# VH-VL binders against Rho GTPase-activating protein gacX (gacX): the designs that were tried, part 21

Target 1, 188 residues: Rho GTPase-activating protein gacX (gacX), of Dictyostelium discoideum (Social amoeba) (q54j98r51to238)
Amino acid sequence: STVEEVNIPLFLHNGFKYIIQHGLGIEGIFRIAGTKDKVKQLQMQLDKGENIDYDASKVDPVDLADLMKIYFRELPDCLLQSDQYDHFISLLTLDRLGQIQKLRELVSSLRPENREMLKQLIWFLGRIAVNSTTNKMSEENLGLVWGPNLLWKGGKAVSTTDMMELMAGAGKIKLIVTLLIEEQEHVF
Key: E = the ipSAE of ESMFold2; O = the ipSAE of OpenDDE; V2 = 0.75 times the mean of E and O plus 0.25 times the DockQ between their complexes.

## First folded at step 8 (VH-VL; framework fv_zigakibart)

Design g6 (from f4 with heavy chain S101D; at its last look DockQ between E and O 0.83; V2 from the best seeds 0.77)
Fold by ESMFold2, look of step 8:
Formats: C-alpha cells, structure tokens, sequence
Structure g6 (fold): chain C 188 residues (1-188), chain A 120 residues (1-120), chain B 107 residues (1-107)
C-alpha cells in the first residue's frame, strides 16, 4: 500500500460507486435535470459537512448527478485550471495524434489533486459511456454536459450578458472532454 | 421579434401520421431547447418533451414516447414533431415553445399552435 | 407525476377588482413554478417564472408569490384585457405539469 496518496472527496468516491451500481441504465443521466428541490437538499447536506448515505436515503442517481456537476462548477477554480484554458483550446488545431500527445502533456502538468480527481471522473464517465445504448449518454454527450463544469476562461463570473461568450466556447470544450473520455488509456 | 411560426391545421384518419413544423426567427435557434406542448379540446396543457437543436438530443415525457418523434433542421431554424399511428384521442392543438434548458423549463415564447384533428 | 391543482376553476370579476388565483402542488416544488395567460384561440403567454419573477413586458399589476406547495397569482386591478384563462406550471421535476386552468370571466 502507499503512505502518501492523493485522494478524492468521499462524497464523490461513494457517489461514483452508487451511480455505477444504480444509474448506468438511466436515460439521460447527467443530461436531464434532477428533482430540483431534492438536489438543493443534498447540496445543503454537503455544505454542512454531513455524510450522505445514498443507499439509506434512496437517492435518485439523477439528483446525485446534478450534485456532482454543481460541486465542480462551484470550485474556486475549474478542475482543468483556468490559466490553462488557451493551451487546452489550442490542441484542437492539431491532428488526432497531436491532440492526444498535447492532452497528455497538459494533464501531466495539472496540480496532483486535480489530475487524480480528473482521472477518477473520466474513468467514471467512461463507465457511463459504455452503456450509451441504454442511457443515451455517449462520450460526446458527456463531453457536452461536463465541458462547462470542468473548464472556463480566467475565473471570471459568468453573467446573462456573457451568454454568447459561454456558448461560443462550449463546442470546443465539449471536444476536449470527449477526447479525455475516448483516449483515457493514452492520457493518464 | 422572437417568433415561432407553425404549420397549418391537419385533418387525419386513425392510423395515419402527421408532421408539424415550427420555424423560429429572431434568436439563435441552437441556444434554446424547443419544447412541445399539447392542449386537447377544452382541456389543460400537457408537456410532451424537448429537443436541443444544438445536437439533436431529445427527451420525452414517457406518456408520448413511441408516439411522438422530435427532430430539428438547424439550417432552416425549424423544429419538427411527428405523431405516428394517430388515434382519436390525439386530437389537440400542438404548440412548440421555447425554453432555455431543462433547468429553466418555463416557456417564454410559443408558436401559434397547430390543430390536429383525428376522426374516422 | 406532480399534480398542480388550481382554484377556483372559474372566477367572475369586474374591471378594477383585485383577484387571486391559487395553485397547489401535490408535493413540494420549492419556487419552481411559472404562470401563463391564455386567451381563446391563442397560445399561452408567460407572465411569471420562479414563483414571483415578472416576465419582461408584463404589466406590474400582475404578481406571484408562494413557495413549497402553494402559489398565488394576483392581479391588483383588473383591466379589460385580463379576462382570460390562467395556468400554473411546475418545472421542479419531470414531467413538467400544468394546472387545469382558471377561467377569469367578466361579471
């Protein structure tokens, strides 16, 4: 066993296990909205530092999926690190092989805690994608919904007047996250 | 300014299909979901489902799964809904309605409605 | 499915009256409710979202309130143009559902 190891938050670790057990067949998981008042209740529990027993509370995997996205969206800086935004976007000018190689470099340069969390998240999203014939969540669909939760520019607050800026970048970020899921064997 | 214009009324026999169109103008078609809502004669409103025109992803109210098929054509800024195997209880006014996404799932602009009548 | 129950089903009132329409949800929906106005032969028109947020261009005589299971649409001074059918809609959880409508008629 290792003495010094980077770990992910307990609610994510247990949440990934719960969704793998109960949610891989759910149509639109991560894409469709959960029950909003229940998602708010779960978020309040997490914010208070309470442990959430997903099995005892019979949490809807769709509600937990929303909670996970909210967690990443509310990080002080995005998981892929906002100062790397232009580097991630620029890899799209390369051919597929170059994209994979550049992505490997960018991922290896992330802070260790971010890299470990990303690795576990992308592995988890891969588990969802292999069931896409049932759940309708392909790598590309997951890339679309996860993109804006994982990478944004400059740490600036997004407002309604900034909607055009957000939408213009969404397609590019989608491709980056899709590539992470599809090529994780070569990236991590 | 924002405008949703639907195709004209249809009269159909049981077993037929119908395809209703909804042409959008005055906004970026791919930035909003298009929802479909029906209103049977003298009745309330029923949400049928949505399509995200940006990637053609659809999600249906279970009641209409297998009955309704939603598509879109981004080059024409037009959403479509096809109803298959029509029955008399499919008689209703069908609306397209714009919503930002499924979190802000209230409808700020509506088409004028398309009356579909199914009778023998 | 969440059932939205409106009361009254019909309401007779005069120009200048203050009227209220109530919508009750079969379970808590926080503030995720919208209100629509529909005139005969026309599509619904959004009035209010998030229980109390007035839509742009809607007259200030319209207001909404409520949270949890009970919601109210208020018209502070009826105008002739306000005689219509009003619907509430929840968007807390799938499927989105509407109340059965309240027809506001001239007395």
Amino acid sequence: as target 1 above (188 residues)
Amino acid sequence: QVQLVQSGAEVKKPGASVKVSCKASGYTFTSYYMHWVRQAPGQGLEWMGWIDPSDSYTYYNEKFKGKATMTSDTSASTAYMELSSLRSDDTAVYYCARGYDDWDAYFDYWGQGTTVTVSS
Amino acid sequence: DIVMTQSPSTLSASVGDRVTITCKASQSISSYVAWYQQKPGKAPKLLISDASSLESGVPSRFSGSGSGTEFTLTISSLQPDDFATYFCQQYNSYPWTFGQGTKLEIK
Scores: ipSAE 0.692, ipTM 0.853, lowest interface PAE 1.0, mean pLDDT 91
Fold by OpenDDE, look of step 9:
Structure g6 (fold): chain C 188 residues (1-188), chain A 120 residues (1-120), chain B 107 residues (1-107)
Amino acid sequence: as target 1 above (188 residues)
Amino acid sequence: QVQLVQSGAEVKKPGASVKVSCKASGYTFTSYYMHWVRQAPGQGLEWMGWIDPSDSYTYYNEKFKGKATMTSDTSASTAYMELSSLRSDDTAVYYCARGYDDWDAYFDYWGQGTTVTVSS
Amino acid sequence: DIVMTQSPSTLSASVGDRVTITCKASQSISSYVAWYQQKPGKAPKLLISDASSLESGVPSRFSGSGSGTEFTLTISSLQPDDFATYFCQQYNSYPWTFGQGTKLEIK
């Protein structure tokens, strides 16, 4: 599949392409932190509504990876929508086929902009996972890393969620995002 | 309270291996990265790498790749550091230290340290 | 690798003195600096994070400042318990690195 430039921020569209071209083979992509001051600088550019010139800036894919995580984490609401949190968690009690069906329903009920962004993100993460032998980022690893950035209960997880609750839900969220990546062709 | 308790001092011959343990308590073991830091006699501190106990993912300082192997046992809330092919310059105190994640990478709690001496 | 250079390597002072330890980074690291205190035979103790954030339980006589490439740890009025070795650490980029240390000894 290919990334479709349909109703997603240009930053993400270009960022996905850039990492696929230059970051697929980087061990620990999305797992290891980038250079913090550089990531901050990129974030400032994004916040100002500026476009990132990847070639001119010689952007490190690892830095860009961090920026992507930050972007989703700092959304007003999580991409999977906090009001759907319990529904997502509940799918874990189902068998594999039931889980896929439930995910299909939940994803289809998301706001159109969220659904499209999720579709492109999950596609992108799938591309990363294909190279897991080299970059050591399997679907499960990506689920673990991205889970907390895509789904939280009530408000922003970073500022409003109790640490214990975050920890308790982390494993479940990981499974959900992992499943999204693994079964994306059946969910979207 | 958070506590990190390390295994006792070790004396080894060159070429041998040693495995240091770090038992964590007072917090959720899988919720924080465990780092390892080395301090040679009279020297400064050297960051060696970290492990995420939640899935045992590791990231090493290039300087210690091939020298150090980090593992963890969640059932025992214990992190391990194995040093292989020991040389005299591996003589140091080795610390485990808790970090938050890969972003806020300072160490708020430390083990008491394990002295590893390599001598003929 | 980012090199953290501390100065001085050794500092002799008396109780009640104001002392300042400097750490210079080989490149800009924003405010991603921590300071540690280490006493002989003991593990380092975190004092300050993010260049100026005092950790809980650390006396207010300790303070940190700086950004970019130059950072300082200041003890406003030295107490007997403060004689130790102090280390700065950067966590801006891998590998995380420490200064060589400053030994604060009694004059």
Scores: ipSAE 0.858, ipTM 0.924, lowest interface PAE 0.5, mean pLDDT 93
ESMFold2 (binder alone), look of step 8: mean pLDDT 94; pTM 0.956
OpenDDE, look of step 8: ipSAE 0.844; ipTM 0.916
ESMFold2, look of step 9: ipSAE 0.639; ipTM 0.827
ESMFold2 (binder alone), look of step 9: mean pLDDT 94; pTM 0.957

## First folded at step 9 (VH-VL; framework fv_zigakibart)

Design i1 (from g6 with heavy chain W103Y; at its last look DockQ between E and O 0.67; V2 from the best seeds 0.75)
Fold by OpenDDE, look of step 9:
Structure i1 (fold): chain C 188 residues (1-188), chain A 120 residues (1-120), chain B 107 residues (1-107)
Amino acid sequence: as target 1 above (188 residues)
Amino acid sequence: QVQLVQSGAEVKKPGASVKVSCKASGYTFTSYYMHWVRQAPGQGLEWMGWIDPSDSYTYYNEKFKGKATMTSDTSASTAYMELSSLRSDDTAVYYCARGYDDYDAYFDYWGQGTTVTVSS
Amino acid sequence: DIVMTQSPSTLSASVGDRVTITCKASQSISSYVAWYQQKPGKAPKLLISDASSLESGVPSRFSGSGSGTEFTLTISSLQPDDFATYFCQQYNSYPWTFGQGTKLEIK
């Protein structure tokens, strides 16, 4: 499968390709922190509407990976839509087949722009996971890292959700995102 | 209140191994990275690496790869650091320290330290 | 690796003195600096984060400043309890690194 150019920000489209080309073998990508000042500089460029220089000599894939997480975390609403939080959590009470069916329904009910962005992101994460023997980022690991950045209850996860709620939901969100990555061909 | 309590001092011969424990309390153990920091006698502090107790993922300082192995037991809220093939220059106080968060890696709580002495 | 160079290595001062400790980074690290206090036989104690953010419970006589490559820890009026070794730390990029320390001793 290839990344489609339709209906996703150019930053993400080019970023996904860049990391696939230059970051697949990096141990701990999306898990280890990038260089903070450089990540901030990239974010500033993005915020100003400037193009990122996707040259291996200019951008560290790890920094770009952090920027991606930040992008989704700082959306006005989570990608999986906070109003769907309880529905996503509820799928964990179902068996595997039921979970897949529920995910298909939930994903289909997302706003079109969110659904497309989710599709591309999950594809990308699946590509990362294929190289887990080298980069040590399995589907589960990626689910753990990306979960909080994709689904939260109400407001922005970092600013509006208390620590107790975050902690309680973290494991469940991990499972949901992991399942999305593992079963993406049956969900999308 | 947050507390990190480490195991007692160790005296080892060169070539031996030692495993230091760090028991955490007063917070959700799996919600914070646990870091390890070394301090040789009269020297500064050296960051060794961290472990995420939630899934036991580890990241090591290159300097300590092959020397240190970090593990954790969530049921016991305890982090472990094992040092192998001990040498005299491994003599130091070893600290466990809680990372503030996943992005801002400064340490808000510390264990009391464990002295490891390697001598023939 | 980013090298954090503290100065001075040793500082003698008296109670009531204004004391300043400097930490210089080998490259720009924005404001991702923490300061610690360590007394003999004890673990380090976090004083300042993000170069200037005072930790809860730390006396207001402690302050941090700086950005880029030069950072300072200041004690406005030295108290008996402040005689200790102080360390800066950067967490801008792996591996996290500390300064070599500044021993603040009584004159």
Scores: ipSAE 0.844, ipTM 0.916, lowest interface PAE 0.5, mean pLDDT 93
Fold by ESMFold2, look of step 9:
Structure i1 (fold): chain C 188 residues (1-188), chain A 120 residues (1-120), chain B 107 residues (1-107)
Amino acid sequence: as target 1 above (188 residues)
Amino acid sequence: QVQLVQSGAEVKKPGASVKVSCKASGYTFTSYYMHWVRQAPGQGLEWMGWIDPSDSYTYYNEKFKGKATMTSDTSASTAYMELSSLRSDDTAVYYCARGYDDYDAYFDYWGQGTTVTVSS
Amino acid sequence: DIVMTQSPSTLSASVGDRVTITCKASQSISSYVAWYQQKPGKAPKLLISDASSLESGVPSRFSGSGSGTEFTLTISSLQPDDFATYFCQQYNSYPWTFGQGTKLEIK
């Protein structure tokens, strides 16, 4: 099988850049809610296929953070692939070294576009976590927030029931995403 | 039945501190944020911040950073709010109020309020 | 900060009257508005969330409407128990803010 060159959506690429430039010091970024009507407006713009010039529009990084979470939640299937849910959860029965090894194997088996998007997202979250003394968003806090947006059981996250069931397992998914951020040098 | 019971009234001198408690019952304490809201005499309501009891994460109204400190004790189902460096204009009734999270940030249950008086 | 301005500050009405209290936001807040009733010496009580969603146990004579910048609380037939102070609250953006209150008085 050949290695494909896969890139991520432009709004994410530019969004990561924008938040690194303007949002690393914002307390609670990704944890606190953005301005709700502005997040809806941004989502409508994205849904229409419009390119958002974040600098020209002076977009609040917290609003963009919410838009990013919404994007991942609305994917046809979760980024970590719902058919792998039990495999991801089962790695928690292993010791730390086994967890890292298994995680590397699971990540390598993702579809190429999902693996590339995950790699860039996790790198970006690492940049947020390095500034946690200012922004109060440690790897663990980011894991908590991002867990339900990246992995759920079932086909698609299209109902309140599916998301509620995912929240019931949130503690385990938090640990998996935390491990991805902490150990990305060994996973990707 | 959901109930929030706050500690009793406090009278303090300027420069002192006070810690108000809010004991929750009738629901899973870690499933809801606890907000704090103040009401100065004869005046409206001001939101002060919230704590998520599930992980003790806090977020403050900028106006109250450095003034208020929020904590919780999951084993006692109790939230706390401490005011430091009290001034006479900190005289108010302080409420704890339950909200689901910071997205659905309306308050469906309130404590009875704790009057804090700062005088002389 | 989003400023929530209520009108009127005081409203005098009789039992059986239809009353309307208005809340105006300094910027659009979609429908992220709650309404509270507060009686003297007591904590506020939630009446309405999401601009128009009636909370469980609240009498059906209470209703809310509005979106964007203007919101109303309506009591269709005023009862003796309804004389209180009413507050609107926005939760569209941090910090959450309340209107200054509307005191509903008998007469």
Scores: ipSAE 0.715, ipTM 0.862, lowest interface PAE 1.0, mean pLDDT 91
ESMFold2 (binder alone), look of step 9: mean pLDDT 94; pTM 0.960

Design i2 (from g6 with light chain S31D; at its last look DockQ between E and O 0.82; V2 from the best seeds 0.78)
Fold by OpenDDE, look of step 9:
Structure i2 (fold): chain C 188 residues (1-188), chain A 120 residues (1-120), chain B 107 residues (1-107)
Amino acid sequence: as target 1 above (188 residues)
Amino acid sequence: QVQLVQSGAEVKKPGASVKVSCKASGYTFTSYYMHWVRQAPGQGLEWMGWIDPSDSYTYYNEKFKGKATMTSDTSASTAYMELSSLRSDDTAVYYCARGYDDWDAYFDYWGQGTTVTVSS
Amino acid sequence: DIVMTQSPSTLSASVGDRVTITCKASQSISDYVAWYQQKPGKAPKLLISDASSLESGVPSRFSGSGSGTEFTLTISSLQPDDFATYFCQQYNSYPWTFGQGTKLEIK
């Protein structure tokens, strides 16, 4: 599938396209840090309500990848909604088919804006994973990296989550996001 | 308390390989990146790369690609660095060092270092 | 690669002196700088992160400042235990790089 609807922030929509065009073959995309001061500069532009001019600024896809992670991490609530945390975790006790069914149910219950953003993000991550032989970012690897940025329990993950709980849940969140990427055709 | 304990000094011939170990304790091994840093005699410090013990993903300094191989064993809370095709200029002290993640890439705890000497 | 240039390479000082070590980056690196202390035969010890954040357990006589391309480590009143080699490190962009070091020796 392709991203046809522009029902998400323009930054993400254009960012997904840009990385697909210029970042698919980059080893460690989303895994390795970009140039931090440049990432911060891009973030400042977004915070000011400015659009990123990818052509003029020659944005590094790795920097943009970091910016995307930061964007989701710094949302007021996680994309998968913190009030749904326990429901997501509970699906891990089910078999594969049950997990898919549960995910479909949970995703359908998300706020419409979150569901749409999730759908397009997961599609995008799936596109990245298709090139895992080159970029070394499998579904599982992407699940590991993106998990903490998409689901946390209570408040904001960066400032309100206990380190102990965060560590304990990291593996489970990884599995959930990995499953979303792998089974997106059956979930969305 | 956090501790990183490395294996003992090694003396090798040119062309040989050596594997240095770094045993971690006092923290959750899989929650922090393990970095490796080299220091040649009388020289500064060189960052070699990192491994994420949670999934064994590695990222190397280009300078050390093909020279160093990083691995980890979560059951033993131990990180490993293997150096291949040793040359005299590989003679150095090699340190393992704990890092938070790929963003805050400073090193709060260090191993005691392992001296690797390559000589004919 | 970002080059971190420390100055001076060697510094002779006396106990009680105020000493300053400078690290200059070849390009802007914001405040992504750490400082380490290393004594002979020992591993480096982290003193400061994020250019000015003092690590737990480090004496308050140590301080760091700077942003962009110029950074400084200052010891307000040198103690006998402070004679060592000091290194700056940037973690703004790969590969992470260190300064060549400043050896602080007793006058």
Scores: ipSAE 0.847, ipTM 0.919, lowest interface PAE 0.5, mean pLDDT 93
Fold by ESMFold2, look of step 9:
Structure i2 (fold): chain C 188 residues (1-188), chain A 120 residues (1-120), chain B 107 residues (1-107)
Amino acid sequence: as target 1 above (188 residues)
Amino acid sequence: QVQLVQSGAEVKKPGASVKVSCKASGYTFTSYYMHWVRQAPGQGLEWMGWIDPSDSYTYYNEKFKGKATMTSDTSASTAYMELSSLRSDDTAVYYCARGYDDWDAYFDYWGQGTTVTVSS
Amino acid sequence: DIVMTQSPSTLSASVGDRVTITCKASQSISDYVAWYQQKPGKAPKLLISDASSLESGVPSRFSGSGSGTEFTLTISSLQPDDFATYFCQQYNSYPWTFGQGTKLEIK
């Protein structure tokens, strides 16, 4: 079959490549905070629409990792689509095989732009997890870190009510993202 | 309200190990990182690392890798730090300190400190 | 590592004085600075976060300012309870580091 051709933002495409080249061995990548003033500078460049040449600027992969999380957290709606929140959470009531099949169905029903971005992100996170002996970032730890950035209930990521809901569901969302990474060959 | 109560003072010989405890109360233990900070006699403060009690993930100041091991027991709301292969320059007061995470890495509550003395 | 250098190392003052303590970072750290008070034999107590945000329960005579590389802690009218050692701390980048301390003594 022929795969769909959907583009993702250039900064993200180039960012994945840069972290694969320079960041796979960094302890705690995506888990530990970057240098905060530099992360703010990168965010301002992205917000202005400026192209960031990661190699020329010698960007710290940890700073770029923070920028990526901020980007997903600040999307108008979460990547997994907030109206699908209950459907994603409900798959956890199934056995492993049923979880994989349901996850495949839910992913296939995402908007094409979101599905393609998710596929590339999850592939990329898999590359991080393969190196977990060195970087200490297993699929489960990536699931914990990425969960709040990819799925929330309601329209926006942060509000008083959304924050309480996010805290209550954090462990469940972690499991869903972990499953995406572990079983990506069966889901995408 | 929030309290961090540490284990008592320890006197050790060079080469020994020591394990310091920090029992938390008055808040949800797994919602905050626990940091460890040392203060040698008459000296300033030095950050050693943190543990996230929610999943036991640790991150160390490079200077203390191999020297310090941080763990936690969520059922007892207690964080631990073990120091191995003690030397005389490990003599210090060791504090546990609560911080929200590593972005808001200022410490709003501190344990009373545990004096570790390594002599001879 | 970012070096935080405090001045003065010792400061003698009287009750009622206005006191300033400065902290200089070896590189720009935006406003990611906290200030602590430590009395002899006690743990540090957080006074200020994010360079200027006063912590709940801290007397309003304490204030902080600065951004970039230079930061100040000010006590507008010194009280007997304020004689202690003061530390700044940066949390812009790992490893987090503290200034060497400023001991505030009664004149």
Scores: ipSAE 0.696, ipTM 0.856, lowest interface PAE 1.0, mean pLDDT 91
ESMFold2 (binder alone), look of step 9: mean pLDDT 94; pTM 0.956

Design i3 (from g6 with heavy chain A105S; at its last look DockQ between E and O 0.83; V2 from the best seeds 0.00; counts 0 for: pae E 2.4 > 2)
Fold by ESMFold2, look of step 9:
Structure i3 (fold): chain C 188 residues (1-188), chain A 120 residues (1-120), chain B 107 residues (1-107)
Amino acid sequence: as target 1 above (188 residues)
Amino acid sequence: QVQLVQSGAEVKKPGASVKVSCKASGYTFTSYYMHWVRQAPGQGLEWMGWIDPSDSYTYYNEKFKGKATMTSDTSASTAYMELSSLRSDDTAVYYCARGYDDWDSYFDYWGQGTTVTVSS
Amino acid sequence: DIVMTQSPSTLSASVGDRVTITCKASQSISSYVAWYQQKPGKAPKLLISDASSLESGVPSRFSGSGSGTEFTLTISSLQPDDFATYFCQQYNSYPWTFGQGTKLEIK
């Protein structure tokens, strides 16, 4: 049950450790852009299947943070699964207790690999948020920056009417990710 | 029809403060960053920082921390930049400029500039 | 901070001339460069992004090129409206920095 096995990409597992070691005090981590040419180089290494030795390469934690966001944005389907979009959004109509209960249900229904990756990511984001007095990245700030990387409505065509829904949806996704971080002990 | 309209020129004494406004129109104010850029007389351009109007999060060029304070009012589609403890070398034209996003951080629309003159 | 160094600082030219302005970065910045035109008393106007991408509404006589550390803005046939100061800007890494400017004057 509580076995210490890695079932997420090694670059994420090692990346979480690296940022916890070196990046918890960095103002705006995940919020401020990294050095673009270095992020591009890291992405090329990842795409080639190379293991990145973050310590040997002295990787800037901000560059690694960008790499992580890029990885999630480029998944074939979003981590929270686009077919669950309306179910996630609808939980916001419930009171806090109902939101937590519905969130547990939705998370338990995710594909197992997505659920495990989400659990480890949210645990990691919680570690960032605990240090928010230094790094200025609260649960809400993390929800804002991670929301678009974790949930979208799938292949629905963007149109003039859809633009208003997309913008309103971004604010709702922020709240869902914030809730995941704040209530992770009750959700996972 | 994107437009950024800044408040008028200001003449201030050393030690005072000034607050420059930048009213946005023709786009969704909360969907873009607002940057501030300084140009001292006869000099080049210096990036000062940005504010994300969607949540008022700010990020400053280290050179301007403690000097500049950026805020926004989403109901008025207006960004503000306040300079404190003014000195004569704060005399410059101050621009607001719209940035597309974190990755494409070039400035496609600029305000007309606000001249701040600090003289004894 | 990445230093952007423009050359020349001042350029005298005639209508119809082909002119080039060079911007050199203190370290590699891939293609993350923008170019701006600024006329006296006016705000800068974006001309080029991503080193070579012409912005909408900018005349086709403007072009940009370069990658790594050296970038060029070219005006293929100078028009009277083009006499201005030109700035490059890098957006590869914080803080965003500008070149010192190149003033393009009438010969």
Scores: ipSAE 0.485, ipTM 0.783, lowest interface PAE 2.4, mean pLDDT 90
Fold by OpenDDE, look of step 9:
Structure i3 (fold): chain C 188 residues (1-188), chain A 120 residues (1-120), chain B 107 residues (1-107)
Amino acid sequence: as target 1 above (188 residues)
Amino acid sequence: QVQLVQSGAEVKKPGASVKVSCKASGYTFTSYYMHWVRQAPGQGLEWMGWIDPSDSYTYYNEKFKGKATMTSDTSASTAYMELSSLRSDDTAVYYCARGYDDWDSYFDYWGQGTTVTVSS
Amino acid sequence: DIVMTQSPSTLSASVGDRVTITCKASQSISSYVAWYQQKPGKAPKLLISDASSLESGVPSRFSGSGSGTEFTLTISSLQPDDFATYFCQQYNSYPWTFGQGTKLEIK
């Protein structure tokens, strides 16, 4: 499938394409840290409302991957919406079919902009996972990495979440995001 | 308090293998990356790589690919470093060290070190 | 790889002295620098992170400064317990690398 150019930030749209084109084969994409000063520089460009010229800037896909994680982590609220946290966690008590149905309901109840962004992100992560034999990033691996950046309880996870709660919920969030990636065709 | 306790000194012949252990306590083992750092006699420190104990994902310094293998046992809160095809220049003190977080990869706690001596 | 060059390699000083150790990076690394103290037969001890952030429990006589390519560790008034080898480390980009060390010895 292809990414739909509907109501997602240009940065993400172009970023997804760029990583698919140049980063699919990179071992540890989204797992290994990029060059921090370069990532910060890219972030500053975005903060200024500038578009990233990937070709002119010779952007490293690993740096861009970090930038994407940072973007979602630094949203005012998590993409999956913090007020839905308990509902997402509760789906883990259901069987596989029940989980899919619950996810479909929860995703459909998200704000339209969040739902669309989630749809495109999960599609993108699915593309990454297809190449897991090369890049070593399976659905589960991506769930582990992206989980904390997409769902947290209360305020911003970086500044307001208790460490103990983060630790306790990390495994559950991983499962939820992993399931989203694996069953995206049945959820969206 | 956070503690990292490593296994004892090892003396090996060239071509042999050695496995060093690092037992962690005082924190959630799976919540931090475990790094390994080498220090040859009279030399500086060399970062070897890290393992994420939560899923055993590893990332190695290119210099040590094929030389070092990192593993972990969550039930024992223990990280392991195996060195293969030992040579004399593998003689060093090997440290396990806890990474602060995924982004700020400095090391806030260290094991006491394990001396590995390779001699014919 | 980013090369961290420390200077001096050896420094002789007396108790009460102000001492400065410099670390130069082969390329800009922002403020992603840590400093360690190591005594003979012991593991390194973290002193400073993010170029200037003093770790808990570290005496205030230790301070770090710098950004970009040049970084400095300063001990305002050297104490007997401070004689050791000091290392800088960058964590801006893989692989993480250390300086070669500065041995601070009694004059």
Scores: ipSAE 0.840, ipTM 0.916, lowest interface PAE 0.5, mean pLDDT 93
ESMFold2 (binder alone), look of step 9: mean pLDDT 94; pTM 0.956

